# VH-VL binders against q9h9l3: the designs that were tried, part 5

Target 1, 176 residues: q9h9l3
Amino acid sequence: PRKMVAIDCEMVGTGPKGHVSSLARCSIVNYNGDVLYDEYILPPCHIVDYRTRWSGIRKQHMVNATPFKIARGQILKILTGKIVVGHAIHNDFKALQYFHPKSLTRDTSHIPPLNRKADCPENATMSLKHLTKKLLNRDIQVGKSGHSSVEDAQATMELYKLVEVEWEEHLARNPP

## First folded at step 3 (VH-VL)

Design Fb13
Fold by OpenDDE, look of step 5:
Structure Fb13 (fold): chain C 176 residues (1-176), chain A 120 residues (1-120), chain B 111 residues (1-111)
Amino acid sequence: as target 1 above (176 residues)
Amino acid sequence: QVQLVQSGAEVKKPGASVKVSCKASGYTFTDYYMHWVRQAPGQGLEWVGWINPDSGGTFYAQKFRGRVTMTRDTSISTAYMELSRLRSDDTAVYYCARGDWSYGYEFDLWGRGTLVTVSS
Amino acid sequence: QAVLTQPPSVSGAPGQRVTISCTGSSSNIGAGYDVHWYQQLPGTAPKLLIYDNSNRPSGVPDRFSGSKSGTSASLAITGLQAEDEADYYCQSYDSSLSAWVFGGGTQLTVL
């Protein structure tokens, strides 16, 4: 198995007016799409907005959710030393209050060859949903149930695999 | 009893569409992927695609992209597969099969299949 | 035509041991994806026989065993019985095709 994982997180709103994005679910998959981690996470502050339409998070999911501090430790243990693939991954890392080394980070929202393959501007930020549809002809994030972080993580990994060879070669020549 | 109940046999003409249903019972419908697999007469198994009953997300085999649409109605625990622009080589038994909530997991529950015959 | 290669047919006498091979490639079995096996009795839907290379679901006799090595997998049936006469399919995932893939199927005849 490769030392590569994909991560996707769901956030809820905390703080005043629910404007603070707090981690409420984290999913991590390996190179083959196998789920390594998938837990609901309890923010340290009161949830003001579940953002259910987008996050898929509901109050019931927080009943037995893993406290943030514990979850963070578990997640960091998984990520340490690995290449971490994500989409707009800076948001995930921010929610985790953790930043992975740039040299070991792959953000599918900032991979020009991926956008090119999808007939998108190379320097544009495209959504995971759009790229997945264009390149995999796969529909994700549909319906009213909100996002599935597992599904999104898997899609992210699959997208990266399309350009893995090219991008890794590029990075080798142009280390971040 | 845990089972998948599929709709009855269909006879269609080339160019037509067919929609097969698969009703789940005995388990939580949204906890598993629903896959569709077909088998032409005397031939092997061919994966068509899957739907995530929870999110509604779908992924189709490249061969069927543009012709297949998978949907679900969670209120009645039913998955649907619609195949359009039917050809004679679409004649097959179409199975729905439950897959674990992960990539590459096995299909541990199968419907009895729905025969779709495409003939002029 | 099938992505995974199986022998079209195998046969054995009651009580014998038979093996069914499933040969893949670096994009499926060789990529680390698990192999599953299905038994399809005549006129019936496939039934899960082996999952995750070597595990048996409840109700599957221990006469059935699976293994995986490299780009190939194998199903072994010991103490062959008349009721084992069926078609057997291996299944995995192919990353290059982004699809679940099956073997061509093997028809097992009990002599």
Scores: ipSAE 0.000, ipTM 0.537, lowest interface PAE 13.2, mean pLDDT 91

Design Fb6
Fold by OpenDDE, look of step 5:
Structure Fb6 (fold): chain C 176 residues (1-176), chain A 120 residues (1-120), chain B 111 residues (1-111)
Amino acid sequence: as target 1 above (176 residues)
Amino acid sequence: QVQLVQSGAEVKKPGASVKVSCKASGYTFTDYYMHWVRQAPGQGLEWVGWIDPDSGGTFYAQKFRGRVTMTRDTSISTAYMELSRLRSDDTAVYYCARGDYSYGYEFDLWGRGTLVTVSS
Amino acid sequence: QAVLTQPPSVSGAPGQRVTISCTGSSSNIGAGYDVHWYQQLPGTAPKLLIYDNSNRPSGVPDRFSGSKSGTSASLAITGLQAEDEADYYCQSYDSSLSAWVFGGGTQLTVL
């Protein structure tokens, strides 16, 4: 069986008016929630908006941040060959400028059985925060200090584990 | 013209400090890392550390931690490397080199080097 | 002493092809970090020759090429010319040292 990891990334705003989302932090956890990777990452372009309220990223975090190219190499090494779990994971991959094989990707924002379990519409896109609260009875992304990508990655993995058996069977019958 | 202009040669005694400057021109100083690399006579290249001119953040090779201090003055697009407690084996040509900001770690622009001689 | 291993010297006649190897380890080249090459003419500062394994900066002739495989990289020079006589250094990043690392350098002599 393939190993499974969960990923969550935080982005800052770069480019004109800070509208470009650039990777500024990446966290990866294993099936048990152990942190495999957690680094601040320096974007290739000047940061215009740290988006601190949401990202939790501050200027001080960028002082010794890992250059993007280096970080990307480290992250890709971890992800290669794994089943990668994330929430709205297309954003993470986009920020990484890396796209994991679709057959090895699990997006908790698009798993109908997970929504069903949370008493949500199966085809709705629910937030990680909401699903975590409903299914894990845990509060994440609280306060004004921004998100914790480690916390989010862990929550994502735990959510997936709730529907893993059912969903993996579904995917086996209906490969993407 | 895009270039890095370094300060002149230095002669120091053991135990002293030396501060080498590197002035950037022809490009936005804060868009690139400024690396420092040294080369002892007849020897290879050795990375000393880098500074982010934008944030002022630094990262030094373990070998030089505690002895090296990198700073910058953005108003004049100048980076500085100070090495203290000089030893004879610190004798080398010290280069500043521009490194791509975040996307790469190649050094695409080099100063002409500053010879630092440490002798009693 | 250098983290990356290069032959100390290579030589070739004008017009020939020469290759310079750069051997790393699992913590640098083998870890997937890119390799860059520099040319240092006598009495001058190094010049970027190849970046990201196989890319040539503007002004670098296509006689120079780079490749990477496994824990090693290679610089190839075809149509060797007299002006190619110089020292060549490979560079990468080492995760165990958290440092940019260079090869020991290779002196290329054109016969």
Scores: ipSAE 0.013, ipTM 0.588, lowest interface PAE 8.2, mean pLDDT 91

Design Fh9
Fold by OpenDDE, look of step 5:
Structure Fh9 (fold): chain C 176 residues (1-176), chain A 121 residues (1-121), chain B 111 residues (1-111)
Amino acid sequence: as target 1 above (176 residues)
Amino acid sequence: QVQLVQSGAEVKKPGASVKVSCKASGYTFTGYYMHWVRQAPGQGLEWVGWINPNSGGTFYAQKFRGRVTMTRDTSISTAYMELSRLRSDDTAVYYCAREGRYYDSSGFDLWGRGTLVTVSS
Amino acid sequence: QAVLTQPPSVSGAPGQRVTISCTGSSSNIGAGYDVHWYQQLPGTAPKLLIYGNSNRPSGVPDRFSGSKSGTSASLAITGLQAEDEADYYCQSYDSSLYGYVFGGGTQLTVL
C-alpha cells in the first residue's frame, strides 16, 4: 500500500484587514479516499473574514473548533513520512505553518502531464474545479455553501491517480 | 469489435474469495476507467469501484473497502476484481464497465455480459 | 435503500410519452455531478442511454431525452415502443458516500 495522502485546507481571513490566511479547516484522505482527518480549526487570531462563499466556514463552525496548535500537531502526525498530494499545496502548508519535504510533495496544480490530459497549457496553473470537471466529469465547489475540503482532497487524489505512474517516473528521474 | 469479455460463473462458499476477470478488446485498455458494478438477483445496480488501468490506481465504494481488490494486466488488457470474505449477500451478477477518462466520454458506455457469483453454504 | 430515488414502475401505451424521475440530494445531483441513464433489457447487461444529463450515445434514438434540475433528473421517452420495455437506472456520484450511486431502478411496462 502506498503511503500517500491528499490534503485540502480552508482558510479564513485574520489580521487587521482580514488579509492573513489562517487555517480554519483541514481534510486529509488516504489513497482510497478514506477520510483520515477532517476538523474545523480555530485560528490563534480573531477572524475578520470567514470567506464563507469560498471556504464554507461560518462562525458556528468555530464554536467547537480544534485550537490551531493542537490541530497542527494532529495533522503533522498524519503527514509525516507520507507523500502528500494537494492542489496549490503551498497555500495549505503556509496556513499550516509546516513545510513538507519537496521530494514527498505532489502539487496537482503543477503537473504538466495532468494539464496536458485536460487540454490545458502545460505550464498554466489550472483550478482544481476545472481539472476535476474536465478529467473526472464532476463539478465540485458548487453552490453557495462554500467548498468541501473533503471533496476537494478526494478530487485531488483522483486527479493525481490519472498521472501517478508517469509523474512518479518523472520525479524518479528528476528528483527535486 | 469493441467488447468486454468476463470470466465464467463462480460458486463459492462463505468466507472464500472470488476473482472475476474482464478482458477488453477493440479499444485502448488504458484509455478508460474500468468500473465494477454488481446486481443481486432481482435487485438494482450497485457500484463496487473503479481501477485506472493506466496508473493502476483504484477507488472502492466504502461498503467494499477492505474486502475488494481491483487489479489489471495491461499486457493482456484484462481487469480483475477480487472479493474476499464472501457472504451470501455477495451473490450477484458482477459487471465490468468502462468509462472514459475525460469529461466528453462520460458514463459507463461499454459493459461486460456479467459474471454470476453465487455464495452458498 | 438506493441513494437516488426512482419510481419502482411506470407504464405507458405505445406511442405515448413517459417520464422516469430520479431524485437525489445536495450531495449528488444537487452537488453538480452529472446524471447518466442506463437501459437494461431483461436478461442483459445495462446499456448507456443518456450521459452527461442530456446527451445520447450513438445509436440511441432521439425519443430518449434526459434533463436535470436542482436535485433531480428525469428521463423522458416519447413515442413509446414495445422494445422500450426494460429497467431504467439513473446514476450519479455522491460526495458524502465517496462513490458512484445508482437509482433503485424503474421497470417500464409497455401496455
Scores: ipSAE 0.000, ipTM 0.556, lowest interface PAE 12.2, mean pLDDT 92

Design Fm16
Fold by OpenDDE, look of step 5:
Structure Fm16 (fold): chain C 176 residues (1-176), chain A 126 residues (1-126), chain B 111 residues (1-111)
Amino acid sequence: as target 1 above (176 residues)
Amino acid sequence: QVQLVQSGAEVKKPGASVKVSCKASGYTFTGYYMHWVRQAPGQGLEWVGWINPNSGGTFYAQKFRGRVTMTRDTSISTAYMELSRLRSDDTAVYYCARESRYYYGSGSYEDWFDPWGRGTLVTVSS
Amino acid sequence: QAVLTQPPSVSGAPGQRVTISCTGSSSNIGAGYDVHWYQQLPGTAPKLLIYGNSNRPSGVPDRFSGSKSGTSASLAITGLQAEDEADYYCQSYDSSLSGYVFGGGTQLTVL
């Protein structure tokens, strides 16, 4: 079996009105929740909106942030060949300007058995916060200080582990 | 209830300027970007630009740069769009529209226009 | 002329299902920006119909639905009613223009 990692990214707003979501932090954890990567990342363009309330990113975090191109290289090295678990992971890949093979991607926002386990509609898109609370009895993304990408990545991995066997079997029968 | 009340119809000659107003109510005026969109008779919608009522910052579509000026008066929750050097092809209904947005957990967001004003017809004719 | 491409017109009989397409490019819909839909009844201002690709605001019946895939989006109307006769516009954001973009609009006629 392939090694699994979970990823979560925080984005800031760049462009004239901060409409462009640019990677500002990336966290990667292994199957056990150990942090493999956690860096603040400096976008190539001027930050217009830190989106601090949600991203947790502040100006001070960008002082010694890793330049995007460098960070991207580091992250891709970690992800290559792995099964990558994330929540609404298409946003993370978009921010990374990298798209992982679909066959090696697991999006916890689109796993019907996970929703079923949480007594949610199977075809609905539930938030990470909701699923984490319901299935892990854990509160994440609390307060007004923004999200913790490490915490979110860990939660995502834990959620996936709940349905891993069933979902992997499903995917084996129904390759994406 | 959120409401945008726009000024009345205008008739202008080519080369003149027009200033359309949009008074907001039912929400915190400075908390939302205000957009302007126009629609020529029988044509589609065309984005003109936005203003941040809090800072006064603006951004205009390339087509209108140099001719359009968006301002606001926070004391009366009113946004203004002024278009100068008017041409016949500027004849249109001009709408103000509030920007509404949704933030995702990743810190990204999407925005749309809601609600819209009823529009202000600006006619440019010799 | 419009950055997003819509069919100029669609028609259907009452009770039928109609679909309005909105085709973009890699710099807008294909870039991952959400698509929003507006309904414009004759002689009125546009009204928000769908936001965030598939979300209905309060007051919009569930017979209206939106979807997005690749560089395109679609608005579906089931159980077509006479009052649905209007112009429909898709809207997104274009990174190459650094601006908001609309489709050309689709005139829906209820036969």
Scores: ipSAE 0.030, ipTM 0.663, lowest interface PAE 2.9, mean pLDDT 92

Design Fm17
Fold by OpenDDE, look of step 5:
Structure Fm17 (fold): chain C 176 residues (1-176), chain A 126 residues (1-126), chain B 111 residues (1-111)
Amino acid sequence: as target 1 above (176 residues)
Amino acid sequence: QVQLVQSGAEVKKPGASVKVSCKASGYTFTDYYMHWVRQAPGQGLEWVGWINPNSGGTFYAQKFRGRVTMTRDTSISTAYMELSRLRSDDTAVYYCARESRYYYGSGSYYDWFDPWGRGTLVTVSS
Amino acid sequence: QAVLTQPPSVSGAPGQRVTISCTGSSSNIGAGYDVHWYQQLPGTAPKLLIYGNSNRPSGVPDRFSGSKSGTSASLAITGLQAEDEADYYCQSYDSSLSGYVFGGGTQLTVL
């Protein structure tokens, strides 16, 4: 079986009105929840909106942040060849300007068995916070200090593990 | 209820200036960007620019730079759009629209226009 | 003229399904920017119909649905009703212009 990692990214706003979502933090954990990567990342453009309430990113975090190009290289090295688990992971890949093979991607926001287990509509898009609370009885993204990408990545991995066997079998029969 | 009330119709001659107002109510005026969009008769929607009512910062579509000025009066929750050196092709209904925003996930967000004012017809004719 | 391309008109009979396409480019929809849809009834201001590609605000019937793929977006209307006759506009953001952009609008006629 392939190695599996979970990823979660935090983004800040760049561009004239902060409309562009730029990677500002990336966390990667292994199957056991061990942190493989967790870095603040400096966008190539001026940050207009830190989106702190959601991202947890503050100006001080950018002082010694890893330049985007460097960070991207580091992250891609970790992801290459692995099954990558994430929640609404298309946003993370977009921010990374990288697209992982679909066959090696697992998006917990689009796994019907996971929703079913949480007594949610199978075709609905549920938040990571909701699923984590419902299935893991754990509160994440609490308060106004912003998200923790490490916490979110760990939660995402744990959620996936709940349906891993079933979902992997499904994917084997129905490759994307 | 969130509402945007715009000033009345204007008739101007070419070369003149027009200033349209948009009074906001039902929400904190300074917490939301205000956009201006115009629509020529029988034509589509055209984005003009935005203003940040909190800072007064603005950004205009390239087509209108040098001719448009967006301002605000926070004391009365009112945004203004002034267009100068008017031409006949400036004839349009001008809308103010609040930028609504919803954050989700890891700092991502949706931003859309809601609600819209009822529009202000500006007619430029000789 | 419009950065996003829409068919100028579509028509359908009551009860039918109609779709309105919105074709962008790599600098807007293709860049991953969200698409929103607005309905404009005759003689009125635009009204939000769909936000964030596929989300319906309160008050919008589930007959309306939105989707996005690649460089294009689509608005679908099922169970077409007479009151659906209006102009529909898609809207997104264009990175090359650093600004918001609209489609040319689609006039929907209910036959």
Scores: ipSAE 0.057, ipTM 0.687, lowest interface PAE 2.4, mean pLDDT 93

Design Fm19
Fold by OpenDDE, second read of step 4:
Structure Fm19 (fold): chain C 176 residues (1-176), chain A 126 residues (1-126), chain B 111 residues (1-111)
Amino acid sequence: as target 1 above (176 residues)
Amino acid sequence: QVQLVQSGAEVKKPGASVKVSCKASGYTFTGYYMHWVRQAPGQGLEWVGWIDPNSGGTFYAQKFRGRVTMTRDTSISTAYMELSRLRSDDTAVYYCARESRYYYGSGSYYDWFDPWGRGTLVTVSS
Amino acid sequence: QAVLTQPPSVSGAPGQRVTISCTGSSSNIGAGYDVHWYQQLPGTAPKLLIYGNSNRPSGVPDRFSGSKSGTSASLAITGLQAEDEADYYCQSYDSSLSGYVFGGGTQLTVL
């Protein structure tokens, strides 16, 4: 097993008319898909839009949610020094207000071999849902209850594992 | 139509303060962050900071902390940027710009500056 | 001085293709933050040209295109026209600064 984790975050709307995306849940899994972290997170600002249909977050989840500052610290401890896999992962890092070295980041939304394997254009940005269905024959983000960040993180890791060898070799030849 | 109308040009002495206004119309003022960006003559754009018109929350670039104060009057949909202890290198056109956003996924969005005000020239000279 | 690096100037003849680069770092473009482009005509305020790396807002001709890869972004202008003579700025977000950042700007001259 590699020193590798996959991350997925859910955001709610805060600030003006809920247009600010604030971290409300974060899930981290290891290479085997074991959950290392899965917490609801309380944004520092009032939640205006839970975005439940997408985020799966409801008001009840925020009652005992971990304050953002604390959660951020916990998450950063897990991510530090590891290869972090995610889908459109810049959004997760943005929500976390955290920088992770590019050389240690793997974004499954920008891996041409992965798209090729899924019979998608290499330069297209495909959804996690689509790639998961095509390559893993698994349905995620089903229903109206919103996403499961654990499920999404696990799917992301599994997708990356499909192209890990060739992509890591590519990166080794083409370091950022 | 979304518009940002800024106050007129200012001429100030070093050490003075200047307060530039930006009146928003054509959209819900409190629904969008407002940014301030300046441009010295013949130079590039420099981000100053943002204000949340809804809460009044602000965040300033490190360079301006301690000298800049952003405020707003929601009753007239107007944002203000005040810069104190002015010096010659503060001479610039100061722009207000609305933060626009487009959501393309769960928690995923683009955020950019649109529209921009016409700018307010602030000249600092002895 | 600017966090994002652009060539100070580029030029092209009418009808030609020109490219403006925007080079960032691991803490902004390289971190995956989106790049936006603004056009500033002489004596005017900046105007949105490209948002979200490659999206054109209404009113922007398809001659303008944006792309992003690695730590850099690029603005391409095909079929260069006289009216394209302007300054162009890339913009992104920098995690280390927790703030928005601009390129130094590129002056495009149409020969």
Scores: ipSAE 0.031, ipTM 0.622, lowest interface PAE 3.7, mean pLDDT 92

Design Sf13
Fold by OpenDDE, look of step 5:
Structure Sf13 (fold): chain C 176 residues (1-176), chain A 120 residues (1-120), chain B 112 residues (1-112)
Amino acid sequence: as target 1 above (176 residues)
Amino acid sequence: QVQLVQSGAEVKKPGATVKISCKVSGYTFTSYYMHWVQQAPGKGLEWMGRIDPYDGETKYAEKFQGRVTITADTSTDTAYMELSSLRSEDTAVYYCATDSWFRSEYFDYWGQGTLVTVSS
Amino acid sequence: DIVMTQSPDSLAVSLGERATINCKSSQSLLYSSNNENYLAWYQQKPGQPPKLLIYYASTRESGVPDRFSGSGSGTDFTLTISSLQAEDVAVYYCQQYYDTPTFGQGTKLEQL
């Protein structure tokens, strides 16, 4: 099996004004889109803003949420040694307080061939929603109930698969 | 590509009202705050206020409170900044700006700016 | 409002030399819970909108050259250009977003 997974995280707001983005859900899928991990995560700090309309996180989701430190350990165990695909994945890693090796990271927000395929400027940063619509003809992040991190992770993986061969060859010739 | 495209330059007389538009593309309009920033000629940047296009909630800087009105049209993905009772000091370039990470309130996307000239 | 004060107001640096711009906040921008500083740096060239360079005091925005770096914590922050390039001539602004956004007055960086 391919040693490739896609990750997407949802964050809530902590801190005095809720400006701190804290991990509250993490979803990881394999190459086929199967869910390997999907847990609500309890931040170490008090949640000021659930950011529900974006995150989909509600207070009830935090009742039995996995403590951050425990969740982090679980997630890192899954990611270790894998090629990790994500969209604007730097934010996910930051929320996880973990940075995956660059050589094993694939950020679909910074893959020129993917943008080219979507008739977008190669050096532009496109949203996951836009790329998904353009290239997969699928609507994600619709409604007012917030994002689905599983859906987003799956979409991210599907997008990457469109350019996987070309991009992996490019990276092989031009390692980061 | 994420773009913020603002309306063209305006020339107004003192006491008049100006309304500038900022049309967005490339991202979900309702997912991020839209901010407005003023920059007088040769001067620095000054935050004016912001709107949450999701529900229309606004916040204004005290300096502009009572004169500025920020609105959003979700049907056209366009934000507006209206400044009334214009004075010469309002002569400036006005920018719309947004963050790309929820409500972080640092601005990685900017409009091209709209020059408003207030003169008699 | 948190007051941001930059220094110097203007700076002339030779090509290839280091440029240092300082920014001071009237109160701490450090959030103890995550140990992050809510400070951003922008570059603005004539006739253009500001461009984000750094956020959270030391994180470079995508596409920003490595010669740009941010440092500092609490109330004192620094933007450093390790080796000035011609295209780096611009006005630079710090901005806090710990509270309601406020900008520094700007620092004009010129080529010496």
Scores: ipSAE 0.335, ipTM 0.796, lowest interface PAE 2.0, mean pLDDT 93

Design Sf24
Fold by OpenDDE, look of step 5:
Structure Sf24 (fold): chain C 176 residues (1-176), chain A 120 residues (1-120), chain B 112 residues (1-112)
Amino acid sequence: as target 1 above (176 residues)
Amino acid sequence: QVQLVQSGAEVKKPGATVKISCKVSGYTFTSYYMHWVQQAPGKGLEWMGRIDPYDGETKYAEKFQGRVTITADTSTDTAYMELSSLRSEDTAVYYCATDSWYRSEYFDYWGQGTLVTVSS
Amino acid sequence: DIVMTQSPDSLAVSLGERATINCKSSQSLLYSSNNENYLAWYQQKPGQPPKLLIYYASTRESGVPDRFSGSGSGTDFTLTISSLQAEDVAVYYCQQYYEYPTFGQGTKLEQL
């Protein structure tokens, strides 16, 4: 089995104006799409904006949410030593206040072969939803009830798998 | 690819109204604010306002309050900026811009700009 | 509104030399809870829209060369180009997004 996981996080708004993106849910799936981690996370700061329409997070989800510091420890334990796949993953790492080694990071928003496969400019930044639709013929992030981080993580992994061989070979020859 | 494509240049007389469009592609239109920024010739950037295409909620800069109207058509993934009571000082390039992260309010995607010339 | 003031208004730097642009905000852009500064830097070339370089004061946008760096905290921020390249000639803007967006007046960077 491949030591590869995909991660997706949902954020809520904290701070005086709710502009701070704070981790409120994290989902991690393995290579096969099995859920390894999926927890609601309690930010250390007061939530000003749940951003429910995007995040899917509601106030009720925070009642028994895992405190951020604890969740962070759990998540880091899973990620350590793994190749971590994500979409625009820098946002997830920032919210997590953790940065995975670049050599072990795969960002599906910046993989030229993936864009090429989707008939998109190789150097363009495409949305997860767009790539998923084009390459997997699947609709994600539909409706107005918010995103599913599990669904997004699974989609991200599946997208990467489409170009895994080519991209891993490229990275082997051109390490970051 | 994420693209913001704006309508073409406009020439208007003082007192007239101009409406500029910004069509988006490559991302979910309703997931991010759409902002408008004014740049007079040889001058800096000035934020005009923004719309949440999801529900049409708008915020305007005080300078433009009362003259600017920002709208969004989710059926065409197009945002609009309407500026009324045009004056010579409104001669500028107008940009639509959006972020790639909800409520980040820094702008990593920009339209190509639309020149509006106000002259008698 | 938060007022952003850049300095200098214009700057001429030789190729390969360091360019430094400063930006001051009328109030702190630092959020105490996460210690992040809500400040972005943009590069704009003639006839083009601005291009995002830095956000959160010091985080480089994807694809931005390493020679660009942002620093500072609170009310004082700096954009540094460690070794000026010809393609770096442009106008640079700082922008706060702690509140509703406001921009600095811009700094014109020219080649000496």
Scores: ipSAE 0.268, ipTM 0.772, lowest interface PAE 2.4, mean pLDDT 93

